# VH-VL binders against o27280: the designs that were tried, part 188

Target 1, 266 residues: o27280
Amino acid sequence: MDSMNVPEVLEIKRIVEESESVKTFIFSWDFRREVRPGQFVMVWDFRDEKPMSVSLIDPVRSEIGISIRRVGEFTDRVHGLSEGDLLGIRGPYGRGFELMGRDILLVGGGIGMAPLAALADEATARGMRVDALVAARTADELLFLDRLEAAGVNISTCTDDGSCGFKGFAHERLLTLEENHDMAAVCGPEPMMFQVMRILDERDVPAQLSLERYMKCAVGICGQCCLDDTGFRVCAEGPVFWSQELSRVREFGRYRRDPAGRRVPW
Below, E stands for the ipSAE of ESMFold2; O stands for the ipSAE of OpenDDE; V2 stands for 0.75 times the mean of E and O plus 0.25 times the DockQ between their complexes.

## First folded at step 8 (VH-VL)

Design ha1 (framework fv_libevitug; at its last look DockQ between E and O 0.01; V2 from the best seeds 0.00; counts 0 for: pae E 3.9 > 2, placed apart)
Fold by OpenDDE, look of step 8:
Structure ha1 (fold): chain C 266 residues (1-266), chain A 123 residues (1-123), chain B 110 residues (1-110)
Amino acid sequence: as target 1 above (266 residues)
Amino acid sequence: QVQLQQSGPGLVKPSQTLSLTCAISGDSVSSYSAAWNWIRQSPSRGLEWLGRTYYRSKWYNDYAVSVKSRITINPDTSKNQFSLQLNSVTPEDTAVYYCARGRDSYYYYMDVWGQGTLVTVSS
Amino acid sequence: QSVLTQPPSASGTPGQRVTISCSGSSSNIGSDYVYWYQQLPGTAPKLLIYSNNQRPSGVPDRFSGSKSGTSASLAITGLQAEDEADYYCQSYDSSLSGVVFGGGTKLTVL
């Protein structure tokens, strides 16, 4: 174990309100410690620790951003913080996204757009054409639209209630898109990812998907994030998986395990 | 420890096909965390990347534009190796050829190199 | 000749700090990571720096990389005799869709 396993107490430099429920916390980052889109960090509020995806990587400003959705006690506390407050950050951990080809499709749902936003920045910086299908339940939950647009991303929106863009789910919108890409990156609700993966597989589009599981140690020791049948540890072998890898994971799109290890259906 | 062992003839006649093999130990040719490269080095052209092969659900090949029409990089999963074929060689193809491992398709660095094989194109 | 431009030679005395420059364009260094390799005489290149400024295990901290704009630099502090080698920068060029190298810099330790 190296120094990356020790939480660093960092000051929140800025807070960006992405939506009513999502905030991005900006930290100074020493880029001697490499970070890749798709990787996660463990955020420690000195009471509890949770894995969070990196949503911004800015080597010019020497900053990273972590987007956090308000969903529980931990995130409630974090959302109550202000600029200048402190958080513990350790990491980054996990396997991040790869990039290949010239045209990439990003399919994101809700907070799943967090790592994809970072990937979009990287891809566009490399001169790739980036199409992003951004999905949310409602228009006000669509994330990073302005940021993506500013980066030159071609955005297609999808909302469950039809308040913005295509009315329906991401996979339904995807079916209406005829263009194939060199690769795809997917992150969002697992049922969404499951459906999207199927479509992409049928189209022979290489796809990477970022999974979310309960993580405790983040270093592949505790096994809390192990996927059934494969033994894949989301924190070590993931969270980014190729579609072929996930095809071997029986629980994918079907259920997850809670902190007690019990099966919880999606 | 990952090691790459190169093999193949060091002399090729003009217009013939240059063939080299790189045997992998300590890693898999079909690893999702690897990309397998061929690079050559000559005094006149310096270091020149020729191409790579890697497996991500299926096999991918990236070739340098300069040799794209003549090059083939093939993996052999049964022997855990990958090969280089360069057709219609000329004296300009004389160089030390290296196989090398890239860590993934996101980065393009090569962290493990073979020992190199001098290939001379001469009649 | 090479897509990335390096000085053909550099020199320094033991203990000195030397820098090797690598100049590219917006399609390579300007848009992708820079990597550095050390090649000792008669050996294969060895990865020295990856992702602009990262050191692989076993590489001394006296080696450092930096990138700014379309240029990169390798710095060697506390120069040692064993550092006499050829050094190559490397990146990816989006316009060529391929890996590109510098012409190499022969570093002589005086």
Scores: ipSAE 0.448, ipTM 0.804, lowest interface PAE 1.4, mean pLDDT 94
Fold by ESMFold2, look of step 8:
Structure ha1 (fold): chain C 266 residues (1-266), chain A 123 residues (1-123), chain B 110 residues (1-110)
Amino acid sequence: as target 1 above (266 residues)
Amino acid sequence: QVQLQQSGPGLVKPSQTLSLTCAISGDSVSSYSAAWNWIRQSPSRGLEWLGRTYYRSKWYNDYAVSVKSRITINPDTSKNQFSLQLNSVTPEDTAVYYCARGRDSYYYYMDVWGQGTLVTVSS
Amino acid sequence: QSVLTQPPSASGTPGQRVTISCSGSSSNIGSDYVYWYQQLPGTAPKLLIYSNNQRPSGVPDRFSGSKSGTSASLAITGLQAEDEADYYCQSYDSSLSGVVFGGGTKLTVL
């Protein structure tokens, strides 16, 4: 039986504070279990289990990193942990990003930059030219800028309040950027991703977008991560989808679902 | 373009405190993308990393074990500077001292260096 | 004594390839990244290679880095007179909890 479906209890090797509300938890990792940017793991704190994107894939140090924003009870408990404490990890799961061409655009909002930081590392290692548009509400919420600069990424920033870079939304800044990319990868708040997808579609830029939905099983059997109108399971067919796959999904960019499956506005 | 400008005395008596200041232009000492290092270089010891300070929701310091009991690195956000204090110096602390910007708390390399300050410890 | 070992000197003629070695251990190069610095006479060190084999903007592609096991090397192709300098390798050592440097290699262009 594939050990991927049984949590492995791992020691937290290091904690990096990315911002006031975001920490990256780093674990030793055996890369016989391949991990791709855009895939996720289920993090188990011995009380509850939540999906988290992999933000660091480092074969040199034999490490993975998982970036977690403090937003609720589970993440509050995890943020209270220290180096040497234990967490359970299942995975990796899901479809990661596929790289193509020579020039890639990354568009990330908030914690959505986590899987894109991992993708940037892989893309630059392949010799691709990488541009990144990094968005947040404020300057102190912009994530991974130093990692992106160290990887040789050309960075543009935007903040809602104008405290760093362009004042405004990611899609507004995108309109001012050159249209010379072979593909794009997008992750962030779903309203932002919808607006960015529309611009990229008009420019005929192939785009992959990473979606977040409620998950329980992570292996595609419970149905909790399904998208309207298509039957796509985010944990099995996603979380990364091509823009053409999302073009017929009614709920994308318009509403989300609570744990009971009810439609709620963004 | 980020530039680092060092200042401080070039002569310090044994047992006293070595104090240097590094002024930052083109970046902020409290930038989340940077860590601020001190390194020294002498003919007998070569390059030695002394420590760093950086801001990630609070201030952190990492000090080399060889000097940890004597070193303090402090930021000054109002002047956009950071300082080195090395207590109880001896002639073996004679070196050229550099401040340097690191790019990420993940890594320990320095991508921008100050001009260097020769500090001689002698009676 | 430096934690990382470099030859104290190296030499080559213009146009040739020169390699500078850096030897460490499993607590540094064997499990962490290697960096290289160039120091021209009377100046501060300048970052030349980061993350084993990456070049900062403005560093010519005739400089390259590599590592294998607990050793690393810096290669300079198309050697030029301006390359005459001291070269230092650097890593992080987990057992010392700190940055470690090589002793430096003085490169002479003959």
Scores: ipSAE 0.338, ipTM 0.715, lowest interface PAE 3.9, mean pLDDT 87
ESMFold2 (binder alone), look of step 8: mean pLDDT 93; pTM 0.948

Design ha2 (framework fv_libevitug; at its last look DockQ between E and O 0.01; V2 from the best seeds 0.00; counts 0 for: pae E 18.0 > 2, placed apart)
Fold by ESMFold2, look of step 8:
Structure ha2 (fold): chain C 266 residues (1-266), chain A 123 residues (1-123), chain B 110 residues (1-110)
Amino acid sequence: as target 1 above (266 residues)
Amino acid sequence: QVQLQQSGPGLVKPSQTLSLTCAISGDSVSSYSAAWNWIRQSPSRGLEWLGRTYYRSKWYNDYAVSVKSRITINPDTSKNQFSLQLNSVTPEDTAVYYCARGRDSYYYYMDVWGQGTLVTVSS
Amino acid sequence: QSVLTQPPSASGTPGQRVTISCSGSSSNIGSYYVYWYQQLPGTAPKLLIYSNNQRPSGVPDRFSGSKSGTSASLAITGLQAEDEADYYCQSYDDSLSGVVFGGGTKLTVL
């Protein structure tokens, strides 16, 4: 039997405003329920329940942090909450990142840095050398820079508009970075992840990628699920996949789906 | 072991339709792990990918831009085969035609090829 | 005619190393895997290298592939008489939305 299948009502202990559109909600957590970087939780606001990424795993303070980008009705309601308010949390769910070697590269775009920030904390705690490429549209949307710096992570930045760091896309910046990593972890907009995956494959760097849209599939919220609309694609426990698993996904990096499930361009 | 066996006429008159069939053994035409391609080869054009068909809850076709207005690729699940029809042929369509299995819709390599069929377009 | 550029011919003597280049652009080799095919006289092409540098079962390790930027290379070491064949590179092209091949390289073993 597994208690992670029912929501526990928890008090919001702290709220960290990471950007204009992203907040991290921090809760006390009993670490008998293990949480791994790359896993997610279901957040219940007593009307609706949505999967959200774990961005902070702090056993010393017995705290877990969940970063939520304001993108719609549910997240607008949650962003309106204050410290002391209640949320239901169940989980964690999904496959987390696996660490290997001594040198890791993190490549994150936008809110995709959330699970990578948790991974960075674990990697540095193990004594690994951590390089992070943090990408966003604008400087104001670069996430977790102070936290990564405090953890001793070597940060490179890029922004679409050039307002901070390299002007351009993450995969373009990646071409100028050190090529001697033992592994990589990637999370962000799917077109970015597709381009980054190609470069990492050419460099023969083992890579794990976290796909937000398949969080619903891993928990069964959308019902029967696959990585493509075929029904025979690996509908594996996500959201973290090895790049080899994603090499079989027709949809990955090429299009998205509208609410009716139809293919539309990115 | 997967094998592809081609059949169809080797001589077609200009303006007619070129029709070829590729029979599959050791795999299914509706396999979700496969895509079924037609490629042709001529001295003047080299290897030229024409298109593919594949099943992902429904049938899809991808056609090369150069032939898109003239080509049809059809699966036949009852016979476990797929066909090529190329309309309004000219002598420039003279080539050896191959069917080939691709592994997945994301990757574009062809790991199993048919034996090839020389098709001559001549009056 | 060919989107990917290969030298039309190459030659070597048994035991030598030969390389065959394949040049493309950012819309194909720069963004997508490169594959190599060997075509012996009178036969269909056979997959020789996939995903830039991987060998299918049964392909000798004297064949190797590599990719850098918008170019790829097939290397054959310990050249043997049976390596005399045509060699084609292949990728996918965004602007054409389709598979593209090189023009082929006729390898002669002297």
Scores: ipSAE 0.000, ipTM 0.394, lowest interface PAE 18.0, mean pLDDT 84
Fold by OpenDDE, look of step 8:
Structure ha2 (fold): chain C 266 residues (1-266), chain A 123 residues (1-123), chain B 110 residues (1-110)
Amino acid sequence: as target 1 above (266 residues)
Amino acid sequence: QVQLQQSGPGLVKPSQTLSLTCAISGDSVSSYSAAWNWIRQSPSRGLEWLGRTYYRSKWYNDYAVSVKSRITINPDTSKNQFSLQLNSVTPEDTAVYYCARGRDSYYYYMDVWGQGTLVTVSS
Amino acid sequence: QSVLTQPPSASGTPGQRVTISCSGSSSNIGSYYVYWYQQLPGTAPKLLIYSNNQRPSGVPDRFSGSKSGTSASLAITGLQAEDEADYYCQSYDDSLSGVVFGGGTKLTVL
């Protein structure tokens, strides 16, 4: 068995409170095991295991960060942890983002900003001009603004309630932007991503989108994260997909499958 | 521990090609977390970045505008090294040349440097 | 000559605080992280500060970086004899689409 498939028990080095519902857990990381923005790890709290995107990649400090939104029992338990506590981490898994060009647009919604934050850091490190459209329901849910700003990212915010930035959805804000980019990376609620992708396609902007699906094995074996019609495994062929790939995915933006394999609408 | 070992001639005649090699140990030339840079240093021009090569599902090269027309940086995955070729050199290209590992994942920095190679352009 | 401007020299006595400035523009420091390198005589540059104010492992806390607008500064507190070196700031410049360095500051410990 590949060592990467065995959870390593890691100590939580730091916890950053990103928002009321989101915490970033920092771990020491051996960067002999490379990790890319857009990839995910399986987080094991010794009871359950869930895929989580890597939101911080710091090869200087030999640290990674995993941002977790409190949304259920598992995350409730994890959010109850303190610095010094232990978690099992295995991975990274999946296909991460690929950067190209000089100008990149990031469109993120809610916790979807997690992988994009890591990507933003990489992009800026490469000397790319990074514009980020950060969306959330309310101002309090906007993530990583200070971090992005510090990185030199040009930030545009939008909130459903107008409490910060543009009042409306990400795709609506996008429509107000005139500038095209060399590529875009998108992560957030799938309905948001669907709309954003359509706009980007119309503008001939290459786009990568990170999908979220129920994952069990993370290694492409169980098939729980298979996308209809294509057979794409989100854990193996994804979670990052090109828009051209997703155009072949019937369920994208329409429905997902729950742990029982049932279709559930967005 | 990552180490960079430079090699190549220290003397080049004008109009010829400057060639240097940087052997990598402790890391991969095709690492997604790395960018492999060439920098030179001279009293007249100070530190000058020349360019870099890096792998991100495919190979990319970025070159400084000042040398773009003359420079080639090539990776060699088989030997885990990368090279510098600078064509049509002049005495102005006399400098200590450094290879360096850049980190363009999260932060762009050059954390590991070669020992440097003095290259003198003289007839 | 250099895209980023540094004073050519700085000096201090042991125990003093010394600051080295790095001035740029909106196309570089104003938009991108600043890095600092220490170069001891006869050696390759060594990363001293990354991302404006972060210290790599092994760098003493008496070294600190700051950035404001289009300028950055390296501060050395408790100056020591071994700090005598050349210091370079580095960033990225959009207009040049490349890494840019300061001209360097020779720090002398008196």
Scores: ipSAE 0.020, ipTM 0.497, lowest interface PAE 5.1, mean pLDDT 92
ESMFold2 (binder alone), look of step 8: mean pLDDT 93; pTM 0.950

Design ha3 (framework fv_libevitug; at its last look DockQ between E and O 0.15; V2 from the best seeds 0.00; counts 0 for: pae E 17.0 > 2, placed apart)
Fold by ESMFold2, look of step 8:
Structure ha3 (fold): chain C 266 residues (1-266), chain A 123 residues (1-123), chain B 110 residues (1-110)
Amino acid sequence: as target 1 above (266 residues)
Amino acid sequence: QVQLQQSGPGLVKPSQTLSLTCAISGDSVSSYSAAWNWIRQSPSRGLEWLGRTYYRSKWYNDYAVSVKSRITINPDTSKNQFSLQLNSVTPEDTAVYYCARGEDSYYYYMDVWGQGTLVTVSS
Amino acid sequence: QSVLTQPPSASGTPGQRVTISCSGSSSNIGSDYVYWYQQLPGTAPKLLIYSNNQRPSGVPDRFSGSKSGTSASLAITGLQAEDEADYYCQSYDDSLSGVVFGGGTKLTVL
């Protein structure tokens, strides 16, 4: 068997068009390599390699799904592929979500809903009550609504432009929702996650947040995924962190870093 | 429109505690993304940041090293205020004291300032 | 004295462009945001520029900020008599874990 650290070349078994800009690529998967919601894989297109969250974990069909938003040259090339084409996959890597209690709130923005969709499947399979707040800029970018509904998830939506559900940001919608949850899981744009974390902390709801940072090695060696106040490596100590771990991080929600490590405004 | 109104004595004797309050209107001391600062200014020392308080999962304080052993900044959510306590003052603590709001609590700029309070430390 | 270094004074004539420099280090301006304040006599400082080059609502576009390396600059074009004030730069210093200011620059409009 090949090591997790070496890409395994896999055939694209099926492609699901989730939106105009998001596709889910489905691969056959040998579940001796266990995968948990919130973990990520490195996707290699034979030119470059990028981290992507796992959105589907299906042991029944021996499949995983990886959802990818078209945002640049790498993702444009991957979106141009067809069923039967090849991609390299290494992983999974990172710390996944931990479920607790009987009532969970999911808060997802854009592609951040991908790892939460996988978590929703696990939570509903365990008999948990799952509420999801699904956020996007426009109605066309709301992800996984049909899949979540089919799993029995209670869905609330918000869009920046008001084209579906609540008009406004996820944290604004969250203020209008019931406060009765045992835990929350949050993934999306870092500014959104910061605002949502503040509300959840005020409500004394334990929260786990999934961070995306620039990654190169995925195993914590290169240091490109570090948080500057704590030394946490997103690829090794995360990408999923408890809110209390993040409350000590000055940069969280304030700025991002480019590939050279430079601070850049959100 | 957010406004900050300062209050407190303008004369404090050496070795006593300087105590000021800043009342907030148009915002909440526990507001998301807000940070609540104290700054002082004297002709000889210019502007000097003393510290700030802000709310995340709990209350946090950041204090300037120069005063860290003597300073306390406390929020009061019931009165919608925050306070400055500076212990063991000397004449070198004579300054105009300002409270200020930061618009984003994880940044360190101050977008709304109180009117200023001259505090003289003299016997 | 001050962690950030500003010239103590600057001057210009109405209509001219004036710049005010602010020099720091890799532990402050080189790795964090720069802010600028205008202080008219007898008043509290007023935020003029935030996050290196952003203007709050109500600040004229003839005020602009920039930074390069460990230095920052405030530029005022179309100088007007009412621009006569003290100007302070500010940043955050990682090594001191605290907010730092420049010593201030008195701008005189001739």
Scores: ipSAE 0.005, ipTM 0.400, lowest interface PAE 17.0, mean pLDDT 84
Fold by OpenDDE, look of step 8:
Structure ha3 (fold): chain C 266 residues (1-266), chain A 123 residues (1-123), chain B 110 residues (1-110)
Amino acid sequence: as target 1 above (266 residues)
Amino acid sequence: QVQLQQSGPGLVKPSQTLSLTCAISGDSVSSYSAAWNWIRQSPSRGLEWLGRTYYRSKWYNDYAVSVKSRITINPDTSKNQFSLQLNSVTPEDTAVYYCARGEDSYYYYMDVWGQGTLVTVSS
Amino acid sequence: QSVLTQPPSASGTPGQRVTISCSGSSSNIGSDYVYWYQQLPGTAPKLLIYSNNQRPSGVPDRFSGSKSGTSASLAITGLQAEDEADYYCQSYDDSLSGVVFGGGTKLTVL
């Protein structure tokens, strides 16, 4: 194992409030250590450690951003931090997104938009046409809209309650769109991703999906993030998978394993 | 208000082909959000899913393994209906047959049902 | 013969809570959503519950579904005379690559 496995203590440069429950923490980054959209880092608050997706990659400013949703004790503590405070960061880890073609569709739900926002920046920088379907439960939970718009992304929104855009789920909105793309990148609740994947497969659109599982080591050793039947480790072989790979994963969209290894249905 | 209206003969001789039609109103047979199913019900076999057809940029068919070799489900966009053909029927194919709409191809549930058609296989 | 197993009958008095069980395996209930149908005598099945615990429009909130492991349950609270019907659970079986149903439960309101 190389130096990337040692947490680096970094100062929070800025904090961006994305929504009521999501904050983006900005750090100085040495880009001699490459980072790709779709990869994750392990965030250490000196008490606990959790995997978080990289949501911003800015080589010009030599910064990265990590978007964190407030969902538990760890994230609650992190959300209590201020600019100038310290966090431990190790990584990046995992397989990131690949870009192909000229037209790309991004489908994101909730905090799943975090890695997709980073991907959108890269795609637009490469001169790709980017369409983004941004889903959330409510309008106030829609993430990165201004950022995406500024980047030239064509945005379609959907909300469960209809407070913004299409009333319904991401897959339902997708069904109303007939246009195909050269590829798609998907990240969000797994049931959403599964449905979106199936639609995209039916339309013969190559798709990559970012999975979320309980991760402990992040280096493919502990096996806590192993997917049933395949042996895929989300931290090593993922978290980004092609739809063809996930088609072999029985648990995908159906259940996950909790920290105790028990099956928990979606 | 989606409605399904079934039609077809209620009596079929052994070795012949069972044919039923399901007319759709209030929705399109080529809807991206729908899958069109055939299900049958008998005292001996209970509810049994036979298959479905649905359009997702192209037409797809899924058939139950038990009847795959004998079954054909065809959409008719011009008439906004879909049909069931079951070849080489036996008395075991005697059942009430239902057409039904699946609201999503992912979930496999049926939210709208036809009125049902009793089909008796007898010489 | 049904892939999913239900009790053949259940009964209750008006106002009572009744539960109907549905037992499957890792290849169906264990890995896919469960759906429930109500079938009144002489009628086609009606969707009652989808995605384990979701109610379609028009279904009273006294109907509820739950899923745990390879088993599912339909609960009816405040039982009413009009609830007398057959109830079927349904899922998808990955090994069979097809929709599967339970054998049905005849619910009698006493």
Scores: ipSAE 0.005, ipTM 0.514, lowest interface PAE 10.7, mean pLDDT 92
ESMFold2 (binder alone), look of step 8: mean pLDDT 92; pTM 0.946

